# VHH binders against c4kar8, part 266

Target 1, 263 residues: c4kar8
Amino acid sequence: MAELSTPSPASPAPLDGGRGDELEKFTLRGARQILQLLQDLITHRGLITAHTGGGHSFMTAVLKVDEERGRVVLDPSPDPQANRRALAAPRLTCVTQLDGIRIQFPLVGLGEGQDKGRPALFAPLPAEMLRLQRREFYRLQVPLAHELSCLLKAEDLARKPVEVSARVIDIGAGGVAVVVPTGAAEFVIGGTLPACRLALPDGEPIELDLEVRNLNRQTQRNGTEQLRVGLRFAALPRAADTRIQRYIFKTERALNAKARGGL
Key: E = the ipSAE of ESMFold2; O = the ipSAE of OpenDDE; V2 = 0.75 times the mean of E and O plus 0.25 times the DockQ between their complexes.

## First folded at step 15 (VHH)

Design ka3 (framework vhh_vobarilizumab_d1; at its last look DockQ between E and O 0.60; V2 from the best seeds 0.48)
Fold by ESMFold2, look of step 15:
Structure ka3 (fold): chain B 263 residues (1-263), chain A 125 residues (1-125)
Amino acid sequence: as target 1 above (263 residues)
Amino acid sequence: EVQLVESGGGLVQPGGSLRLSCAASGFTFSDYAMAWYRQAPGKGRELVAGIDSGGSTSYADSVKGRFTISRDNAKNTLYLQMNSLRPEDTAVYYCARVEVWYTDSSGYTYEFDYWGQGTLVTVSS
């Protein structure tokens, strides 16, 4: 009996760009487009999750782009181990979102040094960048002021039940990404967390079954470590889906209105 | 603003020694990697020695074991001690500030943004 699962919308983890023909029409390869997109990330001070492999990642930002020399300059991690992992990785997969559009690009040949006396990481310009503007890939970055949380019913290393209140950092049609302190619970990719509770700003929490889709250890820009857990909604009731979509729509409108009215 | 002033050049016999100094001002000296390079008559510029902000040094093969680069961050001064001088060391020596440096799989990159007027070293018998 063959069970084919429908892939959930992309969580913050890197998308598979290998033999992914479906992603080709979202792939920018033009030098001008790549440079402009990187410059937009600089201008908006976009936070980037840089994945080094083995489930590890750290937070960074593009500091500058040097078109003449064909390179980008990245903010190093305050955690020396994160920097060592990045320098040892065959590629650094950078994931971020700009104006609701998911952006992903690889950096290869990473180097370590200084720019104008300040520590920095260096790499050649990426040969390609993914710019995913489709609704099923859309993930709303949850404003910190909302303090959206999800109560996870998980297990510790001794396989005993624990409840972990996790901050929701992004939310989309098919799932959420949350952060928890490293070691708060044991999460297994493919594992199901039954009867979790997603707290939206208005109304009662939504009871959901969640499936762990990815796990990333993150070093934030201030050096602290946390675990980013990508969670897919399993068997989402229609009423719950409606509430989630309404939250996303209302929050998008509020954020867009502030961008127009605050300027 | 940024100023680099070399001194200590002159005429020496083969086998002799000289110490070059570079007085730096107009920037936070301790934050920057610094280098010496030289230009011999009729030749291009050659990187001689470098020293990063933490004191780690590197040297061209042609001078390794004979020249020593050092820095005194309290005095904002870069030094090049040159021993066992040879006629082929004859050149104008320049002090330079490194704007960008990094190491990757393709090697070292050094990019200079300021340099001094140079000091002439002549090694002749």
Scores: ipSAE 0.425, ipTM 0.761, lowest interface PAE 1.9, mean pLDDT 85
Fold by OpenDDE, look of step 15:
Structure ka3 (fold): chain B 263 residues (1-263), chain A 125 residues (1-125)
Amino acid sequence: as target 1 above (263 residues)
Amino acid sequence: EVQLVESGGGLVQPGGSLRLSCAASGFTFSDYAMAWYRQAPGKGRELVAGIDSGGSTSYADSVKGRFTISRDNAKNTLYLQMNSLRPEDTAVYYCARVEVWYTDSSGYTYEFDYWGQGTLVTVSS
């Protein structure tokens, strides 16, 4: 009976040492920004992995942010030993994800106590928070109400040119994912789709070349088969890039506002 | 409504003893940490003693070994037994519900959300 050694959860790959300069653009140091991000973690009940050093970690969450007193309140571990390690650590490294974006922040000066009779951990507000918005990897889930579409110029099985209107399901600085009906066209990974048209809500469609990077066939609950196609922007004019970035930013802001109970 | 009512204060000679009581109502007493603090004339408020919901206690250095904080959850009552009283212990003593307490490298921090009207303790020959 070969004991299947459950692979030790791979230590999060060291954030590839992109030069210290590259991380600076993703580091938040503004008090308001930090507070907002912590509040967002509370709102979304984001689970945080707190690293205490020596390969030890525990799961926690931000329970409260006290702006007036400049402190954050964390959920203690159910393991008393983990809490002891946390309190003994000179620094707690907190790692989480919000909307697909990795967030990392240090906490120093941890204390233990109670908030309204409930056990809690206390720390001063972090001086900085790293929000790794890799533009190239970030994909905004497109709201269905936006009805973004991409006209794909592809070929069918007979290599006859066909135009397929595909729904955009996610968009980033580097490309889009679209959904097409199965059999609408043939796609080849690494193939180029020239002179496609991406429709954004804010103006005329953007003409661009797309490269097929991924194909995923999915069966919906209703039994309908769909093909998800991951597409990279092969050649994107600067003006088009700006429009795409603007759309992403605007949409993200609106989604965040809505999540906070805003109209 | 949260209410805290202190009693047991009075005049006592140096070396004497007093027992203060605080009757709590309007909340689940057993769930909250409680504390005594005092304010002498012309001085700021100082924490005297704290007791968490689990019964763990903390004391100011000035009263350590002389004062004992305790609680009776069945009676919703907080107590402060004061022994070996000194003239410098003269103050108004307040019972407080602790909203937040924590300990770090700097020591204990207590934050209060409710407190009583206080009871005067005078230590004089």
Scores: ipSAE 0.466, ipTM 0.742, lowest interface PAE 0.8, mean pLDDT 89
ESMFold2 (binder alone), look of step 15: mean pLDDT 81; pTM 0.799

Design ka4 (framework vhh_vobarilizumab_d1; at its last look DockQ between E and O 0.40; V2 from the best seeds 0.00; counts 0 for: pae E 5.7 > 2)
Fold by OpenDDE, look of step 15:
Structure ka4 (fold): chain B 263 residues (1-263), chain A 125 residues (1-125)
Amino acid sequence: as target 1 above (263 residues)
Amino acid sequence: EVQLVESGGGLVQPGGSLRLSCAASGFTFSDYAMAWYRQAPGKGRELVAGIDSGGSTSYADSVKGRFTISRDNAKNTLYLQMNSLRPEDTAVYYCARVEVWIYDSSGSTYEFDYWGQGTLVTVSS
């Protein structure tokens, strides 16, 4: 009985030393922004990997943010040794993800104690938080209510030109994922779909060329088969890029506001 | 309503002993850390002793070895046994519910959300 060595979760690759200048663009230093991001972590019950140094880490979560006292409260480890390491560490490096975005922040001056009788770890608010929006990899899940669509110019099995209206399920700076009915068209990975039309809520459709990057067949719970098509923007005018970015930003903001109970 | 009622204060001679009690009500006493702090005339408030929900204790250096904080969760009562009392121990002693108790490299930090009316302890010959 070969003990299937559960692959040790790959230590998140050290953030490759991309040039210090690029990291600054993703570093939040504003008090309000930091507080908001910490609050978002609370709201989403984001699990945080806290690194104590020496290859040691433990799982934690932000339990509370005290703005008045400038303090963050963390969930202690169930392992007393991990907590001891945390307290002995000059710096705690916290790593998490929120909405697919990697978040990293340091905590210094860690203390232990009780909050309303419950064991907790305490630290001053971080001076900075790194939010790595790899624009290239970030995909916004499109709200169903937005009904984004992309008119695909494709070919059928007979190589006859067909137009397929596809629902956009996610969008990023680099492309879109769409769902099409099975058999609506034939797609080839690496193939180009010219003169497609992406419909955004804020104006006229954007004409663009799309490259097929991936194909995934999915069976829905109701037994219906759908094809998920990952598409890259092959040629995107600057004006179109700006519109797409604006849409993503606006939508993210709205989703975040809603999650906070503001809408 | 949260209530803390101190008792046991009075006049005592140097070297004497007193036992203070704090009766707690209106909350789950066993779930909270509790503390004694004191305020001498013309001085600021200072922490005397704390006890967490697990029974771990902390003392000010000035009272270490002389005072003992304890709790009886069944009676919802906090105690401070004060031995070898000194004139400098003269103060109003307050029982407090600790909302936050932090141990860090700089020492202990206590934040209180409720406290009693206090009981006067006078140590005089």
Scores: ipSAE 0.510, ipTM 0.756, lowest interface PAE 0.6, mean pLDDT 88
Fold by ESMFold2, look of step 15:
Structure ka4 (fold): chain B 263 residues (1-263), chain A 125 residues (1-125)
Amino acid sequence: as target 1 above (263 residues)
Amino acid sequence: EVQLVESGGGLVQPGGSLRLSCAASGFTFSDYAMAWYRQAPGKGRELVAGIDSGGSTSYADSVKGRFTISRDNAKNTLYLQMNSLRPEDTAVYYCARVEVWIYDSSGSTYEFDYWGQGTLVTVSS
């Protein structure tokens, strides 16, 4: 009988890279909970984005979980370079959603090979998984009186740089939704808007990179056309994240107080 | 029913050569990685050589340059060509089907789900 190599276990370090104590309530560390969540990803055939670093990623899926041997089996990329990057990476950051809940987990010690005659990638079970529910999806409807805005550095139809001041209509931990006049700029889903500026009531505007996630044309009751743009925070310094969370918390408290008094 | 049947073992003088064969049936041979391992009297199992479905090979340090693993997918047959045999090569040699083959940061590992009855190779003067 062949020798079975024991993989190195994944580190228990925080998955999201910031505010570790805030993330603890979303962190699964129980072996049974981790196995169940991975099995749910298999059952739903969840598509996973695996980040290899250096701005590279590939799409994968969990094919199976081997509890007895303590490992997960992943679908390899058809692109050999993507697989090569994954195997060379010290850490593979996997991001997916299950029933609208963001799931994130690290894989360390990735290997390649075959499972029952099919090419596959292998890794030890993660020591933790992040399951971000409710707080991640909470979207505060921004009161019009706050006049919250975001300066977008975009391009017009002729691909010339243009700056658009967009009204923020809702804000959450992971992004904003804004409205702009139709034709003010061209937006492409998946496109990146670098060095935008989000104006909060406290302090100086926050400089941040935004990624376009969705576009919806909206006709207002007065007949004007506007474009709703869903934007994700691409990289957010801890201080900026703290300011955004503080704004959300303070505004929610104030709105709740008004709702009680207006019974 | 998966079957693996080794043949070609026997008595050989030091420095001699021997070719082992493994006839495979009951599965799609071309889809699977295959391996040879051996067990000498009073010793544990030792992986000798492996070959994946695409023909890529690996060898134990103790046999590199002397042994050659190969496969003929048309004949469903795995081979081990053993040259420059030494007394320490004396063992029962087993053909195995690899269920899982992994190369990771800690090295390579093979997990077998089926294996043959073995064929004895004796190297002595």
Scores: ipSAE 0.115, ipTM 0.602, lowest interface PAE 5.7, mean pLDDT 82
ESMFold2 (binder alone), look of step 15: mean pLDDT 79; pTM 0.787

Design ka5 (framework vhh_vobarilizumab_d1; at its last look DockQ between E and O 0.01; V2 from the best seeds 0.00; counts 0 for: pae E 14.4 > 2, placed apart)
Fold by OpenDDE, look of step 15:
Order: structure tokens, then sequence, then C-alpha cells
Structure ka5 (fold): chain B 263 residues (1-263), chain A 125 residues (1-125)
């Protein structure tokens, strides 16, 4: 009976020691910005991993932000020991993700109590929040309604040139992930697909070269097999980059507005 | 509607005892922390004692060892037993529902969303 060693949850990779200077551009210190981001976490019911030190953490959520009193209310752990550790810690490091962006913020001065008869943890508002909007790592999940597609110029098993229309499922500054039918083409990691065409909603398709970076076979609930292909932009003209960035920004804004109860 | 009705106040001699009661209605009493606060003439409102939903109690230093806060969840009633009363204890005493209570390194914080009309306690010879 081979004890399946449950892979220890990979300690969040230390934020690569990029020079302290690079993190400053991603650090929010404005009171309004902090409040807004905390409110967004509430709205989206974002789960937060709260690190108490010593390799210990628990799952929590922001329940309430009190601007007038300058405090945040968190959901306590169902584990009393975790709560004790949290309260004993000089600093709570909160890590979460919103819209694919990693968010990290410290809480200090943690207390325990009740809010309207419910157990809760209390802390002063964070003085700063790190929002890692790394352009290079951010991937926008493409809304199905946008029907973004990429025409891939690939080869089949016989090395015959084939064109495959692939649905784009996510897009970032550095590349796209697409879904193709299994067997539509052969992809090799590290291979280049030249003269592909990315179709955005606004304007003519963008011609670009793509490099295959990842292949993932997925079985859908209906039993259909699909191949997810991660593609990097190998040579992206500046004009194309601008268009892609504009699309990402516009789409993200629209999604956020919708999430806030906007039209 | 949330209602808190205090009773048991009156005139008492120094060294005497009183028991205040607060009848609560309109909410799940057992779920909420409760508190007594008082306001003396010309002074601000001050917390006297608090009790959380679990029965843990806290007291102002001025009343510690003399006053006892307790609750009967079956009767939806909060109590304040006041012993060894002093002239400086003269005040209107209010029962309050605590909407927020927490403890941190700086101490206990109580915030109130509802309070009663109060009951007057006069300690005089």
Amino acid sequence: as target 1 above (263 residues)
Amino acid sequence: EVQLVESGGGLVQPGGSLRLSCAASGFTFSDYAMAWYRQAPGKGRELVAGIDSGGSTSYADSVKGRFTISRDNAKNTLYLQMNSLRPEDTAVYYCARVDVWYYDSSGSTYEFDYWGQGTLVTVSS
C-alpha cells in the first residue's frame, strides 16, 4: 500500500527577489485604493490565504471593511489553533488573487471578537497592498461571448501543412492559450508556428509568429478530448502589442463593471 | 424591533447593594454580547461591564471586584449586581447590545448599536 504522499502544498514560491524597486510600482498605499481593493475582495468573495508564520496558514475572507474606524473584519478559521496562531503572530501575511492578479497585504494588530453576534477577527486597515499586475504574467480569461480565435498554421502527423482555427481561452501581453480539437494538428513544445492570425473583436486579424510553450490534454465532462495549447508571441509588432493591451484593458474594465452590478 | 428595558435603579446608601436588570427583546439575545454603561451628571458615558455571548466578562477598573455582570439567556435578561456602592457610582445606567466586540493587544473594544432608556442609581447618605 504505497502511501500516496499528498504533495505538500507548494509553499508559494518566494516572490522572486526582484529588486525592491520593482515592487514599489505595484504597491498601493493610497487609502482610497486600499479600501477599494478590499471592497472588491468582499464583492468577489475572494478566498485569502493568511500566513501566520512558521509555515502555518489558514483560509479566510474579508467580511467587512469599516472605513470610519479604519478596520477590516476577517472570517476566523474553524480551527481554534489556527486562530490562536494568528493572534499570536506579530504580522499576518494575506495572499489572494483577484482577476488573475496576485494580491498580498500585511495585517498587524490582530484581535478576536464578534461582529453582530458572529465570531470574527479584527485588524487595522493595511498600510499597503501589493497588487502584482505583471504584464508578462497576467492572463485575461476571454469571455465566451467575444469568440476570440487564432488561425494556427501547423502541421499534421504527415508533416503536411494544415490551418486550424483555435478558440482563444486566455490572453496576455506575452501570449495566448487556445483550445484545439484533438488530432487537428501536431504541436511540438518549442516549435514555432509562423504567420498565424489572431482575431480580435476590433479590427483586422493580427499576423504573428507563435511559439508552442505548453500542451495540456483535457477531457471535457461530455467525454470529448481537447488540447489546450499555450502559445508565446515570438515576434509581436509594436502596433499589435498596443492593440492586444487595449483589448485586455477594455475587457477587464467591462468585466469589473459587470461584477459591480453595472450594465 | 430591538428593545432594551432597564430596571432596578433607585436610592441607596453608601456601602449598599443594588441589582439592575435589563429585559431584551426583538433579537436573539444569546448571540450577542451585552454591556452596561453609565453616565454621571456632567460626565461622559463610560463602560461599566461587558459580557460576551460565551459568558466572558470584562469590567472597568473603577468597579472591578464590586460589580458583577451576568446574563440569563433563557429569560433574555442581563443583570448587574452592584455591591459596596459609592457616591461616585451615582449615574444613569444603560443596558446596551454590543454589535462589535473584540480584544487585541490594546485591550477590549465594545461598540453598541442599541441601548435602553436607562435607570437612575443614586448613592447618597
Scores: ipSAE 0.455, ipTM 0.744, lowest interface PAE 0.8, mean pLDDT 88
Fold by ESMFold2, look of step 15:
Structure ka5 (fold): chain B 263 residues (1-263), chain A 125 residues (1-125)
Amino acid sequence: as target 1 above (263 residues)
Amino acid sequence: EVQLVESGGGLVQPGGSLRLSCAASGFTFSDYAMAWYRQAPGKGRELVAGIDSGGSTSYADSVKGRFTISRDNAKNTLYLQMNSLRPEDTAVYYCARVDVWYYDSSGSTYEFDYWGQGTLVTVSS
């Protein structure tokens, strides 16, 4: 039963090396998103592998995030040589998981110091973090208790303006799915619904333009028909995108904390 | 402890096909990303293909479109289907368990903690 150890990482040809654009979708660049993700790593006591290059790495953890000073504080290695390599490295590549999602981020400008008299490593907050969600097109099933709704500004079958308050059944980075009674409004695939309002639990509703992407009719057992409407967000302001992502992330964490992982 | 055992190598003519298997034991196979790498005699190691626990795959440019990595978590087995084989594919092929996976200026990089004894693939004649 021979076991083989790798003395250093192979320098393999990059798999899909021309696929950098595909990773941009999973890259977080907003300061609030980065702070929240780092804080989540602290809360879940996430173990991080920090790569210093040349096939060397050490285990660490994020001890705290200092938002006011724009720094992250890391646990030093018990191996003094690992700490020396980390401090000498031009870049530290940190890799970890949070709830089965692989997370990667670079740290530049690592320094050694103390925090409350304990040795620690310090770095500026990363400019970006990669969060590789396996289902690239994740859609959160909205809990009924949240009562998420979207006010649609559409037209009825007689082509008169109508406002429809639609229940949001799922939400993702790129759009929502809603349910309306059949005949409540006329929807055209590719059509734009301007100035709709998405009501999230915290704060004022978000005003946004929606594009109709999908229509599915369902007949219930009592003969009642409903229409499922798939809606894509038009270009969102960063603030609106951040609020939507925060809602999804917070709700995912709450649901996963009550459930066992892996399912 | 951790065991990875490759099989399915052999001699094949150019344009032919082979399927490699890797039997895994001693760990929870479904929790780990897995990979195939190869080493030709006197040459350096080359990462061939990788697959994460959710089934997402990546391939070296040299094999893309010809090789298919897959896994059967119920059987704790990793596979590599190799089609349209070329003499340049001649190498010992190793199944490896990924310890860490990250992206940098070189693209995706894997660090392995365990690998098997290898299985020889020869494409000749």
Scores: ipSAE 0.000, ipTM 0.166, lowest interface PAE 14.4, mean pLDDT 78
ESMFold2 (binder alone), look of step 15: mean pLDDT 79; pTM 0.788

Design ka6 (framework vhh_vobarilizumab_d1; at its last look DockQ between E and O 0.60; V2 from the best seeds 0.53)
Fold by ESMFold2, look of step 15:
Structure ka6 (fold): chain B 263 residues (1-263), chain A 125 residues (1-125)
Amino acid sequence: as target 1 above (263 residues)
Amino acid sequence: EVQLVESGGGLVQPGGSLRLSCAASGFTFSDYAMAWYRQAPGKGRELVAGIDSGGSTSYADSVKGRFTISRDNAKNTLYLQMNSLRPEDTAVYYCARVEVWYYDSSGSTFEFDYWGQGTLVTVSS
């Protein structure tokens, strides 16, 4: 047990694969754009959290990019175990920020050696890089006290209309996650729920169309089954977007004020 | 100023042996990987052998088992022991300082920034 390095719990986590559809429009795949973004990281001395899997990570930086040879050079960890995990990993997931913009990219085929007499890690250029403003990736965890809800216009097992009041557990620019009792309605991944109503504290509910992106069945502490439903906003009017962003901002400020004030 | 000076080349019969030396100066020799490469008449440059700062070695398939690279960090000197020489080994041999080296799943990479004047090795009957 003591031979394995403990995970670094303070490291920023990669964005999960369940959000892949939402993130595609922010994914850079052009060689020129990737080279420029890596160069920006070098210029601004961006520190990178490199995730090796199993909850393990280490801090690194891009030391240089060699366009001619199609490779990046990374700072090795002072911890030899972290370097061994990185070299053994099939994929190194790098996460960093530059001027408030979240950047995430994979590296595969990692090698170990030297650059100008100094230890270094080497990898081919990444095939893709995510570049997100905070607004584009942030999901506010909705306080239970807010009782934020979304009226879903769905269908039951007999394909008959049913309205389900679902508690909103998180909310971001592109969608919400809600929970409903198992069996309250039939949800199909890719299905559209038209004319749903999102109830925000600051006015009348917002009418919007939702698309089901994921489903996860969960068992609560008391043994009851509930369904976590990930919902994407279909075409969102500017006014509705503004109200959602205002709710997120206002709630963040209120949560921060509570943290400063204590009990 | 980085300087690399080779010696030890000459004319030898097939099956014979030679030992090349390279005197290094102008840098911290023990920090750098070093290599030998060769260039036969009318041919491109070929990596022969490399040795990293910790003494780990690598060899081209064409010389593996016949050539031995070594270093003496106290004397700032790189060596190449060449045994069982063949006419195909005829070339000018260069000592080189490795700028970049690394190993990955596809193999090894060696890239050089300084090299010496070379020493001629001729293998003929």
Scores: ipSAE 0.441, ipTM 0.725, lowest interface PAE 1.6, mean pLDDT 86
Fold by OpenDDE, look of step 15:
Structure ka6 (fold): chain B 263 residues (1-263), chain A 125 residues (1-125)
Amino acid sequence: as target 1 above (263 residues)
Amino acid sequence: EVQLVESGGGLVQPGGSLRLSCAASGFTFSDYAMAWYRQAPGKGRELVAGIDSGGSTSYADSVKGRFTISRDNAKNTLYLQMNSLRPEDTAVYYCARVEVWYYDSSGSTFEFDYWGQGTLVTVSS
């Protein structure tokens, strides 16, 4: 009976020591920005890993933000020992993710008590929050309503040129993921697809070269097989990059507004 | 509607004893921390004693060892037993529902969302 060693949850890779200067651009220090981000965590019920030091952590969530009193309320651990460690720690390091973006913030001056009869942890608002929006890693999930598509110039099994219209499911500064019908074309990891056309909602399609980075076959609930293709932008003109970035920013803003109960 | 009604106040001689009661209604009493605070003439409000939902108690230094806060969840009633009363204990005593209570390195914080009309305690010879 081979003891299936449950892979130890990989310690979050130390934030690569990119020079302290690079992190500053991702650090929020504005009170309004901090409050908004904390509120977003509440709205999305974001789970937070709270690190207490010594390799110990527990799962928590932001329950409430009190702007007037300058405090944040957290969900205590069901483990009393974890809560004791948290209270004894000089600093609580909170790590979470929202919309694929890693968020990290410190809490100091932790207290234990009750809010409206419910056990809770209390801390002053963080002085800063790190929002790691690495352009290179951020992938926007494309809303279905946008109907983004990419015309792929590929080859079939016979190496005959074929054009495949693929739905874009996510987009980032570095590339796109698309879905194609199984058998529509043959893709080779590391292969280049030249003169493809990415259709954005605003303007003419962007002509670009794409490199195949990954292939994933997925079976849908209805039994239909689809091929997910991860594509990197091989040569992206600056103007095209700007358009893509603008689209991502605009879409993200709209999604966030909607999540907040906006239009 | 949340209601807190204090009773048991009156005139007492120094060294005497009183027991204050607070009848609570309109909410799940057992779920909330409760507190007594007092206000002497010309002075600000001060916390006297607190009790959380678990029965843990805290006291102001001025009343420690003399006053005892307790609760009866079955009766929805908060109590303050006051012994060895002093003239400086003269005040209007208020029962309060604690919305927020927490303890940190700076001490205990109590925030109240509801309070009663108060009951006057006068300690005089």
Scores: ipSAE 0.568, ipTM 0.791, lowest interface PAE 0.7, mean pLDDT 89
ESMFold2 (binder alone), look of step 15: mean pLDDT 82; pTM 0.807

